VHH binders against o67189. Designs and how they scored, part 25

Target 1, 350 residues: o67189
Amino acid sequence: METTIFQFQKTFFTKPPKERVFVLHGEEQYLIRTFLSKLKEKYGENYTVLWGDEISEEEFYTALSETSIFGGSKEKAVVIYNFGDFLKKLGRKKKEKERLIKVLRNVKSNYVFIVYDAKLQKQELSSEPLKSVASFGGIVVANRLSKERIKQLVLKKFKEKGINVENDALEYLLQLTGYNLMELKLEVEKLIDYASEKKILTLDEVKRVAFSVSENVNVFEFVDLLLLKDYEKALKVLDSLISFGIHPLQIMKILSSYALKLYTLKRLEEKGEDLNKAMESVGIKNNFLKMKFKSYLKANSKEDLKNLILSLQRIDAFSKLYFQDTVQLLRDFLTSRLEREVVKNTSHGG
Key: E = the ipSAE of ESMFold2; O = the ipSAE of OpenDDE; V2 = 0.75 times the mean of E and O plus 0.25 times the DockQ between their complexes.

## First folded at step 9 (VHH; framework vhh_7nfr_2)

Design v2 (at its last fold request DockQ between E and O 0.47; V2 from the best seeds 0.00; counts 0 for: grease 25.4 > 24.2)
Fold by OpenDDE, look of step 9:
Structure v2 (fold): chain B 350 residues (1-350), chain A 122 residues (1-122)
Amino acid sequence: as target 1 above (350 residues)
Amino acid sequence: QVQLQESGGGLVQPGGSLRLSCAASGFTFSSYDMSWVRQAPGEGREWVSYISDSGGYTYYADSVKGRFTIARDNVKNTLYLLMDSLKSDDTAVYYCAREDFDWDFTATFDHWGQGTQVTVSS
């Protein structure tokens, strides 16, 4: 059975499902995380996390088979991360996959949640073991909310707090966050705290507070510098941001969002589409942002943007797969770019 | 202002069929999940069916599964409930409700229609 995360969470906490194994995947990871948070709260000590990249096959099976030997033991929730890595460890042997499927099928006393950090492809879902899991368990998808729905969610939150947000300010916030719910939640909370004494949030206020640790440190400054290819200053700002406790993944998310939008815009431009219309189509409606994006487009070729996207993807992969320091990876990236620019300038000056 | 208006209710014999409609206005209908909820006399409200914003996902209460079909037309801003093989136990006021969520994704019905009466009697 395939279900949305919204419906799933409603039913799970009110009427326990008959199925015991669930796959959680989707583009909107915030929803999955929120659900898992609630799950953890509900199960408390009976909430167990397994890491597929760290756990052996034997340990995995043991963890799933741990039936409350003692008839009075409370149902457990087992959450499995990096399941793909676990599958890789099992190899291509059909017998091993069959064993896994059998074990999962026989889960009766516990709930098992297999969590993916991305939306699974159709091919993945149609392949073993997920194909089988779909037959005896549930596939839960966290789809991205519409922009409108996200906008309304943000508005509702502000309204609940008695805060009025100017339309331009709201649009700015939404665009800067790329409608990312995790980022929006953080920024909205900051803004609410900021507005505790104010009932109206203006565009200027949002610009000042959003993604800012202090009046002097803004993630967007970093993004601007990077996209405008001032890598030296970008490095300095990056260090400042990190020193103030800004998480590098947050920076990466913003950069990725901007890079993707820019790349899309470049493609549309090549096709002869009106730039203003194109910007609106990618969610850039604010005049200030339009201006900034125009400057970024001038500063970057299609190839530059493609390379940027690939670099960011690589950084993300190394961070997640190899647990490398994201900050260091970003620094390396910037340093490499800086070196290339210096070489180019010396070759032409000369 | 958000408005939901149900229609299509009436008196029907057991085994009969009805089609309920809910006209939505005052919001972007296509961005919201919708549900049908019913309330029988002297009983509490019972969730009947759910449909996602795009219509790609539908769910039913066990009591109506296989008999009822939820659908939506996002162009017409209309929610539908096709009710087949109606039983006396299906007698209730049927409400369309808009699904909403908080940041913690606590689900709530934030808007309701006035309801339409469905009576299944010989």
Scores: ipSAE 0.599, ipTM 0.814, lowest interface PAE 0.9, mean pLDDT 87
Fold by ESMFold2, fold request of step 13:
Structure v2 (fold): chain B 350 residues (1-350), chain A 122 residues (1-122)
Amino acid sequence: as target 1 above (350 residues)
Amino acid sequence: QVQLQESGGGLVQPGGSLRLSCAASGFTFSSYDMSWVRQAPGEGREWVSYISDSGGYTYYADSVKGRFTIARDNVKNTLYLLMDSLKSDDTAVYYCAREDFDWDFTATFDHWGQGTQVTVSS
């Protein structure tokens, strides 16, 4: 079986299929997270997470076959992350893969969800054990939503609240967030609160509200300070953002998006492309944003941006794989950069 | 205004075949997943088949698997259901439905056609 995340959601939560083992993968990871959130809501204490890089073979197989002796079995949802790492622990032995496939095939009372953090290639899906899972279970893909579908989602939400959004205000919001579903949801809900009385949103209002969580706290202010290398003030703004409840992953996503765009712009300039055209090609069409990105390009070399991107990827990986505090990792990064800037300025004077 | 118009229904003998069509207008058809849903007399609506926006993914209810084929033409903005080996219990009004989702990304059907009657009897 192979289907899409929305079709799977409809069938699973109303009239579930007979299959018990599913692979979830795709480019729109937020859709997988929302499905898993609904799954956790349904199963409560019977929702179990396994980390393939942390568990033993014994723990893995026990979790898949476990049945309660207290008056029968209760259906569980077993969610497996880092399954590829578990497969590497099994090694190259075909006997171990055959045993794994047999165990997965024999899941009868529970549901097993093997979750990948990327879209799997055809080669990966055609390889064991996933080839066999496609036969006795299902492959579920969360493809990237079209910009049109995302735009209609946002329009429907504003209409639900009776808010009239000007066309240029809507387009600005979509571009600002890069059509990112998590960011859009947060910003739209903030804008709804702002427009609760007047029931209209203009471009100027979206520009003012969408950049700010509070009068003194703004994720884009943090990103601006970091990219202009004001690390001392960036540290203060980071602490403020966390105290106002901004999720550190939102901060990381916006910063990573900007760093990647800037790196791309450096490469395009190296090829001789016009800067304004290059900016529009990476989604920077607003004159305010063009001005800001020009200042970021002046402050950062291509190597600065490459190193920033790699550092952000490392912070993200350590947060996910080792459960380390994302905020502290980001603070450590900023502190290290501040120390290097102080030494650079002091040693040239001394 | 979103509009979905089914056609191609009718009376057919058991074992016969029909092709249903659904003409879509008022929206970007190629951006939306689509489904066929049927309603037999005195019963609720039963999902029949699904096709993704590109046509790359199809899925069928067990009751029709192997007998029905869903297809789409994104140039003509038309959804199809090819029904083979029809049985008397396939008798129903068949609706095309546009797939969507709400703010919490819960899958929904947000627009329905008027339906087309399929009757399987000798």
Scores: ipSAE 0.590, ipTM 0.825, lowest interface PAE 1.2, mean pLDDT 85
ESMFold2, look of step 9: ipSAE 0.580; ipTM 0.831
ESMFold2 (binder alone), look of step 9: mean pLDDT 84; pTM 0.842
ESMFold2, fold request of step 13: ipSAE 0.536, 0.539; ipTM 0.812, 0.816
ESMFold2 (binder alone), fold request of step 13: mean pLDDT 83, 83, 83; pTM 0.839, 0.833, 0.838
OpenDDE, fold request of step 13: ipSAE 0.456, 0.354, 0.552; ipTM 0.755, 0.683, 0.790

Design v3 (at its last look DockQ between E and O 0.48; V2 from the best seeds 0.55)
Fold by ESMFold2, look of step 9:
Structure v3 (fold): chain B 350 residues (1-350), chain A 122 residues (1-122)
Amino acid sequence: as target 1 above (350 residues)
Amino acid sequence: QVQLQESGGGLVQPGGSLRLSCAASGFTFSSHDMSWVRQAPGEGREWVSYISDSGGYTYYADSVKGRFTIARDNVKNTLYLLMDSLKSDDTAVYYCAREDFDWDFTSYFDHWGQGTQVTVSS
């Protein structure tokens, strides 16, 4: 079976097909992320994520074979990222690929979603194991939406909220974001909040509120919130990042890099080095990033940064050494910090 | 004004064939996914088939798979349903439906035609 993600969603959530294994790929990754978010909401605790670069062959097969001991379990949804990395662990041996294909073919109780972060070419889809998955399972593509459809989507959202957007304001927003759905979704929701009372958006207002973003803006938003100690919003963004398929190691790498740079900058300032020179010495050359790092330095003491680094190192070590869930360790860290902030605010606020 | 007008229905014997057409106007036809939906007497609407905006992807309900073919002509703004090997349980009013999606990309049918009757009886 091969179909679009729009059609697949419609059938899967009403009268699901008989197939149990699906490959998700495409240029419009945000469509895949929103589907997976709905899947997570439907399956709750029965939604499981596997990272092909992190698990052993036997752990992978065990996860696909699991059923409840007591027989009354709901269906589970197993979402697999970095499947290409898992395939590398299997090597070029034909018997290993044949075992994988047999296991995937025989998934009976659960759903398995193999998620790619790009559009697969025909050659890749014609190679095993994906060729076999196309036969007994399904291939689901998330193609780019036309610019006209994206414009209609944005207009419909503003009209739904009763907001009148000037034509040049709308066109500016679309061009600024390059019709990128993830960026548009973020900026439109900000503009709706901005215009919640006045119900009108002019070009000048959109220029002041909307900003161009990169593919990794969500991760940098999380890091920004955490370093500025907005732990409640950071928790919400973290959950969003994971549901949209951002690998937790990407989050950890960026956060750890920032924390270490900030700690180093604190040490260099204490030794009398010029901050601008110090920033360049740790690879911060962009003027926007320099401004952000100055804000982070103001918000965090040297001890704050030391404790953050130690916590991140502990999370990384426990994830790797004791096979504990990196996402849950991060969540627990943020929850602990949020609870500490609540106690301080209620005690100091009088 | 979005308009969808079905045609090509009629009375057919079991095993026969029929070709439905849906003329679309008032919108950019090539930018929308389209579906055929049918309604048998006294029953709810049943989705039949889907075609993507470019025509590159099609999908069928199990009840019609292998017997029906959906197609579109984006130059003539026309949607087609080629029905072969018709059975008595294919008797229904067949509707052309335009697909749209909400902010969370959940698909729904935002415009419908008036329908064309297909009756399969000996």
Scores: ipSAE 0.623, ipTM 0.862, lowest interface PAE 1.3, mean pLDDT 85
Fold by OpenDDE, look of step 9:
Structure v3 (fold): chain B 350 residues (1-350), chain A 122 residues (1-122)
Amino acid sequence: as target 1 above (350 residues)
Amino acid sequence: QVQLQESGGGLVQPGGSLRLSCAASGFTFSSHDMSWVRQAPGEGREWVSYISDSGGYTYYADSVKGRFTIARDNVKNTLYLLMDSLKSDDTAVYYCAREDFDWDFTSYFDHWGQGTQVTVSS
């Protein structure tokens, strides 16, 4: 059975499904994450995460069979990441796949959520073991929202807060964020806070507040500082963001996205492509954002960006594989860079 | 202004069929998921069927599965419910409802039609 993430979410929390194994995939990962967050809240200590690249076959099967360690036969929610890597570990042996399928089919007391970071292709869904899972479990898809739907979502949020947003202002915001739900959420919240005393948001106001250094804690401020190599201030802002309750993964996502885009732009520049066209090709269409990206490109070499990307990947890996504190890893990263800069400056000033 | 208007309800014998329509206006119909919800006398509202914005995904309550078919025409801004093999238990006021969600992606019905009466009786 295939279902949308919206319908699935609605039914899962009101009327638990009979099926026990679900595959979550789609283009809109934010929706999946949001669902998982709610799931975590619901299940609390009975919420378990498995990493397919780290877990052995035996551990995997054990985890699926384990009952709640606390107070009786409580249902567990088991979330599995990197399931593809797990499958690779199992190899091409038909017997192993069959065993896996059998185990998944026999899950009775727990819910199992296999989470993919992208939309699965038809071929993948039609291949074992996912083909079998689809037969006894559910496939949940988080499709990309239309621009119109996203626009309406933002507009509704403002309206709920009693804020009137000019059409041009709204359009600017949408373009600036590239309709990214993560970015939009942050900016909308910021703007709502700003408009707490003002019930009308104009284009000029949005321009001033959105993606600007404000008194408010902003992930984009952090990213801006980091990319401009102001590591000392970046550290301060990071601490503020964490104190404010911003999840480090959100920070990482935005930073990674920017880093990747910048790296791509550097490569395109090397090939002699027009920078404006190149920026548009990577989804940067807003003039303000273009300006910012130009500044980042000026501040970073291709090698710098490559190193940044690698560092971020490492942080992600350590966080996921070794369950290290992502925030601490980010701090260490920034501190390390700061130290390097200080050494460089002392060597050139002496 | 968002408007939903149901039609097609009536009196039908057990085993009969009805086609309900819901005319939508005042919003981009193709951008919203839609549902049918019914309310029997003395009972609460019961979800009947769901259809995604594009029509690519449909879901049904167990009580109507195999008998009812939800469809939509995004060009005509119309939602449909084809009801076959009707039973006495299907007697209810049927409502067209627009689904929406917030930033937390909690789904809710934000607009309802006036409803259309379906009565299944011998």
Scores: ipSAE 0.535, ipTM 0.773, lowest interface PAE 1.0, mean pLDDT 87
ESMFold2 (binder alone), look of step 9: mean pLDDT 83; pTM 0.834

Design v4 (at its last fold request DockQ between E and O 0.47; V2 from the best seeds 0.67)
Fold by ESMFold2, fold request of step 13:
Structure v4 (fold): chain B 350 residues (1-350), chain A 122 residues (1-122)
Amino acid sequence: as target 1 above (350 residues)
Amino acid sequence: QVQLQESGGGLVQPGGSLRLSCAASGFTFSSYEMSWVRQAPGEGREWVSYISDSGGETYYADSVKGRFTIARDNVKNTLYLLMDSLKSDDTAVYYCAREDFDWDFTAYFDHWGQGTQVTVSS
């Protein structure tokens, strides 16, 4: 089968197809991420992610072939990222490629989603193992949405919230984000919050509030929640990031960068340096980011930041030295922090 | 006011051909992906074919692949379905439908035509 992500979404969640293995690819990666988010909502604990660059050949095949020994075979959704890296592990071994195709062909109870981070060309789709997947499974494409459709989506959202946006402000926002859907959703939600009382957005206001963060759009929400100590919401956002295909090492990179910047800012404040000047010295130049970093500095002591940095270093070391699941280590860290906040609040009140 | 008006249906013998048309007005037709959807008597709706806004990408249900061709003319704001090698199983009301999605990218068809009857018999 070959279809679009929107058509696939319409049918999969109402009358799922007979095929069990699907390749998801395309230029509009956010549409793939939203499909996978809906998939995660449906499957809950039976939604699993495999990373082709991190998982061994044996673990990969075990995950695809595993059934319950105790007779409970609840349908699972298995999502595979970095499949190309897994194929590199197979190398030029013809026997192992045939084994992979055999395993994929024989998936019976579960659904398997092979996710690519780009649009595949016809030559790529006609190469094994994808050629075989096209035969017994499905190819699902998420193509670019037109700029007019993206503009209408944004305008409809502002209208729903009763916010009047000036035409030049809207065009500036679209150009700033490059019509990137994830960036637009983030910036539009920020602008809605900003304009919640005034109900109008001018070009000057959009220029002041909006900025582009295209490489790591969802990670900043997670970091924001963690640094403001909303660990319950941070856990939910972490799960969303993983389901969207954000690599855990990228999450660690951004969080570590923020923690180090904040620790540096604490030291510069102790030396008497002006806070705005200090922020620019560590690369924080946008007024919105300056506002956020001021809030992070208020919420975190120097000792809080030191302990965060040490915890991140331990997570990184355990991931590398003991091959432990980075996502689970992050989850455990956040759960521990949430438990400490509960104890702190109850102990403080008596 | 979005309007979709199908035409070109009728009675045809097995193995025959038909061309369906859908005239679009009230919106920027060239900005929207479009689909054909059919409904046989007593059956649910079945997606038939999809075409991208530019016409550069097309997809077909397995039941019609190789026999049907979707096309569009963005100057005339018209969607087409060229149906060849028609079978009795193709008997249905055929609708053109406009593709849309919400802020959470839940996909749906937001506008439908009135439909045109295609009957493959005798």
Scores: ipSAE 0.645, ipTM 0.861, lowest interface PAE 1.3, mean pLDDT 85
Fold by OpenDDE, fold request of step 13:
Structure v4 (fold): chain B 350 residues (1-350), chain A 122 residues (1-122)
Amino acid sequence: as target 1 above (350 residues)
Amino acid sequence: QVQLQESGGGLVQPGGSLRLSCAASGFTFSSYEMSWVRQAPGEGREWVSYISDSGGETYYADSVKGRFTIARDNVKNTLYLLMDSLKSDDTAVYYCAREDFDWDFTAYFDHWGQGTQVTVSS
C-alpha cells in the first residue's frame, strides 16, 4: 500500500492494518515525528527503537524474530532508524537481501516501522528491499503541507482560543517562521500565551513577541543589527538573547535564511530583475520585511553577503563537527567584523 | 455551513465505468484535502482515494489502484472520482469527505456528504 501519513494515522489507530511492515518517509519529517510520538504513547514499553548504523546483522534479525515468536505477548512497535546504513552493511550480496526480505515478510505479531529522514526517490523505492516491502507492507509518505493549509491551521488555532489575528500579523508570522511547522507551533503558542489578556493580535505585537525571550529582547533585533553592520550592538544583543535562553541554533537558522535570501536578491538585482518581484520570489511578501530587506541590501555588497554566508557555514560546521560553542563562535565572528570596521574607519580618517 | 453533495452513482455492469461528483460549498474548497470513502453493506467504511488541496498529490487504496482516478476542480468546487473497470466488490455507498487535522496533527474527516450508491451487478 501507498498512503499519506495522515491517512495512515487514521487507520492505524482505529483499525489496524493487516500489513505489518511500513516505510515512513517524506519531505515533512515533523509529521513523521509527530506520528512516532503518538505511536510511542500508545505502545509504551512495547515501543522499541533500532539503529541501523549501530546494530549488527545478527542482532537485527534477532530483534525482529523475537518480536514475532511470542504470540501471547503484547503487540510491539519496532522503529528502525538509519536503515540505509544497515543495508550498506549487508553489502551487495543478493542472498543477504533476500534474507532480510524474508524476515520482514514474516513479521506477523508486531509492527515494524522503517523511518527515513528524507523523501525517498522513485529509484530507491523500486529497488530491493523496499520494492518488496511495498508489496507486502506499506509505503507511507509525509508530504509537505501547502502554505495555505498551514495558514488555515494557525488561524484555526487562534480562533479556538478566541484570538483574532490581523491579516498582516499572520502573514508576518508565517514568513518569519518560514512555514516550519515546529517553529510555527512554538511561536503560535507563545503568542497565545501573550494574548491571554487580549483578544486581538496586531502586527506590532507579533513583531515584539515572535522569537523573543522578552518584550525587549528579540532575535530579529540582533539580525537587524548584524545585517546593518552594527556589530557592537549586535554583540550586546546576542549576549542578552543567550542570557535569556535563546538557543544559538535558532539565531543561526534565521541569520542563514536571511543571508541566503539577501544573496539571492543581490544576484537577481545584478541581472536586472525587479526587486519587488524578486523579494516575493524568495518569500518576502510583507511590506515591512521588504523595507528591511531593502535596507540590508543597501548595507551589504554581494561580497559581504557571500562572506557572511561562508562565515555562518563555518560556524555551523564547527558547531556540528567539532562541538564547539556556537555562541562563542558567533561572538568571535562579530568581534572580528567589528575590528575590521574600526580599522577601516581609522585608515580613512587619516 | 459546510456542505458536500455526492452525485453520479447508479447501477452498472461489471467492467463498466462511473463518474462520481461531489459538490462542495460553505468553505474554501481549495484549502482542504479531500477523500473518497466507501461503505459496502455490512462492512465498515473503507478509504478509497485521497487528493491534496492543490490536486498535486493523489493516493489510492490497493483495491482500486489502477482503476479509479481522483480529481478536483477548485474553480468549480467539485471533487471527482472516475471509476473504471468496476467490479462487484466495488458496490458500496460512496462518500465525499473533507480531511482535516488538529493542532497536534491528528488527522480526521470533519465533514461527510450524504453519499451516493454505486451498485455493480450483471
Scores: ipSAE 0.820, ipTM 0.930, lowest interface PAE 0.6, mean pLDDT 89
ESMFold2, look of step 9: ipSAE 0.602; ipTM 0.841
ESMFold2 (binder alone), look of step 9: mean pLDDT 83; pTM 0.834
OpenDDE, look of step 9: ipSAE 0.585; ipTM 0.779
ESMFold2, fold request of step 13: ipSAE 0.638, 0.518; ipTM 0.857, 0.810
ESMFold2 (binder alone), fold request of step 13: mean pLDDT 83, 83, 83; pTM 0.837, 0.833, 0.834
OpenDDE, fold request of step 13: ipSAE 0.758, 0.758; ipTM 0.881, 0.877

Design v5 (at its last look DockQ between E and O 0.65; V2 from the best seeds 0.56)
Fold by ESMFold2, look of step 9:
Structure v5 (fold): chain B 350 residues (1-350), chain A 122 residues (1-122)
Amino acid sequence: as target 1 above (350 residues)
Amino acid sequence: QVQLQESGGGLVQPGGSLRLSCAASGFTFSSYDMSWVRQAPGEGREWVSYISDSGGHTYYADSVKGRFTIARDNVKNTLYLLMDSLKSDDTAVYYCAREDFDWDFTAYFDHWGQGTQVTVSS
């Protein structure tokens, strides 16, 4: 009747169950996506998808058909998305719902997977047709993984590739991705490729490689240095980014996005908004990024951020109007900021 | 080091009952799904029962459904198998197994206990 997606996957792919209709739901949607990917690989051309908001009742029931006039058909895996929308098409008519339940109960040679994009409440599972599906089929739950299990999964992946990752490097990576499985998979696979020959990952290497387009250069490092007003190091990193072929418009996009988010956060703080909630409202959900943005807010006044935004807008406009080199404009901006800082330090001692 | 130690096996007559225990140490027991697996003489290993990390979901092989009950105590770090209405076909070494999963979330058993013998004989 009800089991976890881990147990279901193990049994389904080794000893096919006698039940034929399953509901997939849960908080950890990436687990469901992964299962369906394996299902598609197993069934190939016999893997079909139905969209409940697109398909008619007649098309739905035909797709679940067991046989043809030319003999028995090959076993299929039928995956149904947006089943709630299909139920809306049936309306409140009791006969149509009874027909649906009868068809689902009588699936004998195919597998039917009803996929939900969220965790279903107990009330939803107790409602028809899902109540009946729980009886003659199964309910499969993809529960959220703990942070500890996600950490062990990542450690195990590096170990399988023979890569020794330092503890602080691992913790940085987990915090940077916010323990998000999809993002974590992308970054871990990139780090594995980077470390394939060296077989070790340090904190400095993870900081450089994560969310970067080059092993030696990191656009986010440049943004960090600029926002913390280390203009000398920012200039050096900028030169490295350009020498490795980073597109200057990408640098401008990321820097402008950060500057606008920071300015918005300053305004929301003035209005009394909770800072962590405000950060989520501008798309900053990752705990590492939240900590970095707090540092940026401490280093920059509202006026600093306003002036930065205006400077970036002028650089963008001059690049477009006069076909002037965006890289040189950005370098000139940083050099001006550095020279202003040097003049200040030498003009009043200390 | 991960350690799993089974106990509670023995000789029992048909229709009898036994309670198996598995003491876990060296890992966060409450974070892992667990299973019982058995191996009869001269046969391969047969999965018996599964329990999720919280204990909220259980699943049984058809051969034992209705007769066996899997349970866990996450305070005592102990896995249990209550076996009722025992039959001669239940004679086997019973193993406690920890469940893990790979990068693509395929489940497998990564650690096993040494096993405890259950013998059902007149």
Scores: ipSAE 0.547, ipTM 0.823, lowest interface PAE 1.6, mean pLDDT 84
Fold by OpenDDE, look of step 9:
Structure v5 (fold): chain B 350 residues (1-350), chain A 122 residues (1-122)
Amino acid sequence: as target 1 above (350 residues)
Amino acid sequence: QVQLQESGGGLVQPGGSLRLSCAASGFTFSSYDMSWVRQAPGEGREWVSYISDSGGHTYYADSVKGRFTIARDNVKNTLYLLMDSLKSDDTAVYYCAREDFDWDFTAYFDHWGQGTQVTVSS
C-alpha cells in the first residue's frame, strides 16, 4: 500500500492503521520530519530511534521484538534511520533478508518507521526487503509540492500575520531557497519577526534579512563569490558564516540549487532556447536574480557547472555516508579550486 | 476568489448510480488535493474520498470503498465522484472541499462548495 504523507498523517493520528511497518521516503523531507516531530510528541518516552549504521543485527531484532513486559504498556514508535546501511551489513545472503522480513512482518505491538532521506527508486522499492514490506506494511511518499502550492503556502503564512509581501520580494525569497520548505520555513519566520512592526515587506528588506546573520554576513555573498570564481574571498566568507552559526548544509543546499539551475540553463541555451524564457522555466522570474544568473552563466562553462554539481554531490555523500565534516569538505573544495586557478594564471602569465 | 460548485445530485433508487461534479475556479486546481465530504441530516460531516493533486493517489472511507470512485480532470478544473450501488445511508449533502495545510502540515479544508443533495430512496 502506497500513501502520500499528507493522507498518512491525517489517518495515523485519527485512526491508527492496522499495518505496523511503514517506509517513509520522498523529495520533501520536511514533511517527513514534521510528521516525525508530531509522532515524537505523541509517543513521548515511547519514541525510539535506531540508527542502521550503528546497530547490530541482534540489537535491531531485539529492539523490534521488545514487547511491553508490563501489561498495559503503551505502543512504541520505532524510527529507523540509515536502513540502507543496515541492509549492507546483512550482506547478500538471502537467508538474512528473509529473517529480516519475517521479523518485520511479525511486528504487532509497535509501529516501525523506516525513514529514507531521499526518494527511493522503483528498483529499490521492488527489491527485497522493501518489496515485502510494501505487501504487509505501507509505503509513504512525500512528493515534492508544486511551486505554486509552495508559493501560496508562504503567502498565506504572511497574510496570517498581517504582512503584505511584494511580489518581487516573494519571488526572490522562493528562488533563493529553491523552494525548499525547510529553508523557507526558517526564512519566513525570520521575516515575520523582522516585520513585526511593519506591514509590508519589500524586496530590499528580504534581501537584507534572508539568509543573513548580520548586515555583513550573507550566505548569498558566499554563493556569488563561489560562482564568480573568487575562491579566496569565498573561503573567508565561509569561515565567517560558520562562525556565526550558519549550518553548512544550508549553504550546500542553496549552492546545489543554483548549480543545478545554471546547468539546466546552459543546456537549454545550447539547444537554442531564449535565455529569459529558460530562466523563467526554472523558476527565475525576478529581474535581480536574472541578472545574477546571467553573470554566473558568463563565468561558468557547462563543464564547470557539471564539475561543481559533481563536487557538491561528493561532499554531500561524504558528509552523510562517512560523517565527514561538511565545512572541511567545503574548504577543501574551495582550496583545490583556488590552487587550480593560480596554476592557470601562472601558466598563462609566464 | 476561490470557488467550488457541486452538481449532479438528485433522487435515485437504491442500487442506482450518480455522478457528482465539482467545478473549481479562482486557483490552480492541479496544485491542490481535493476531497468529497458529506453530511447527512442530523449528522456531522463525514469524509468520503480524497484525491491527490495529480490524481495519482486516491483514498476512500470504509463506508464507500468499492462503490465510489473519485477522479479529477485538471484540464477542466473539475472534480468527480462516481457513486455506484447507492444505499439509503448515502443520503446526504455532498461537498467538494479543497485541502490545505499550515507550516506544521496540519491538513484542513480551507474552501467548500455549496453542496449538492443526494437522496437515495425507494
Scores: ipSAE 0.507, ipTM 0.765, lowest interface PAE 1.0, mean pLDDT 86
ESMFold2 (binder alone), look of step 9: mean pLDDT 83; pTM 0.842

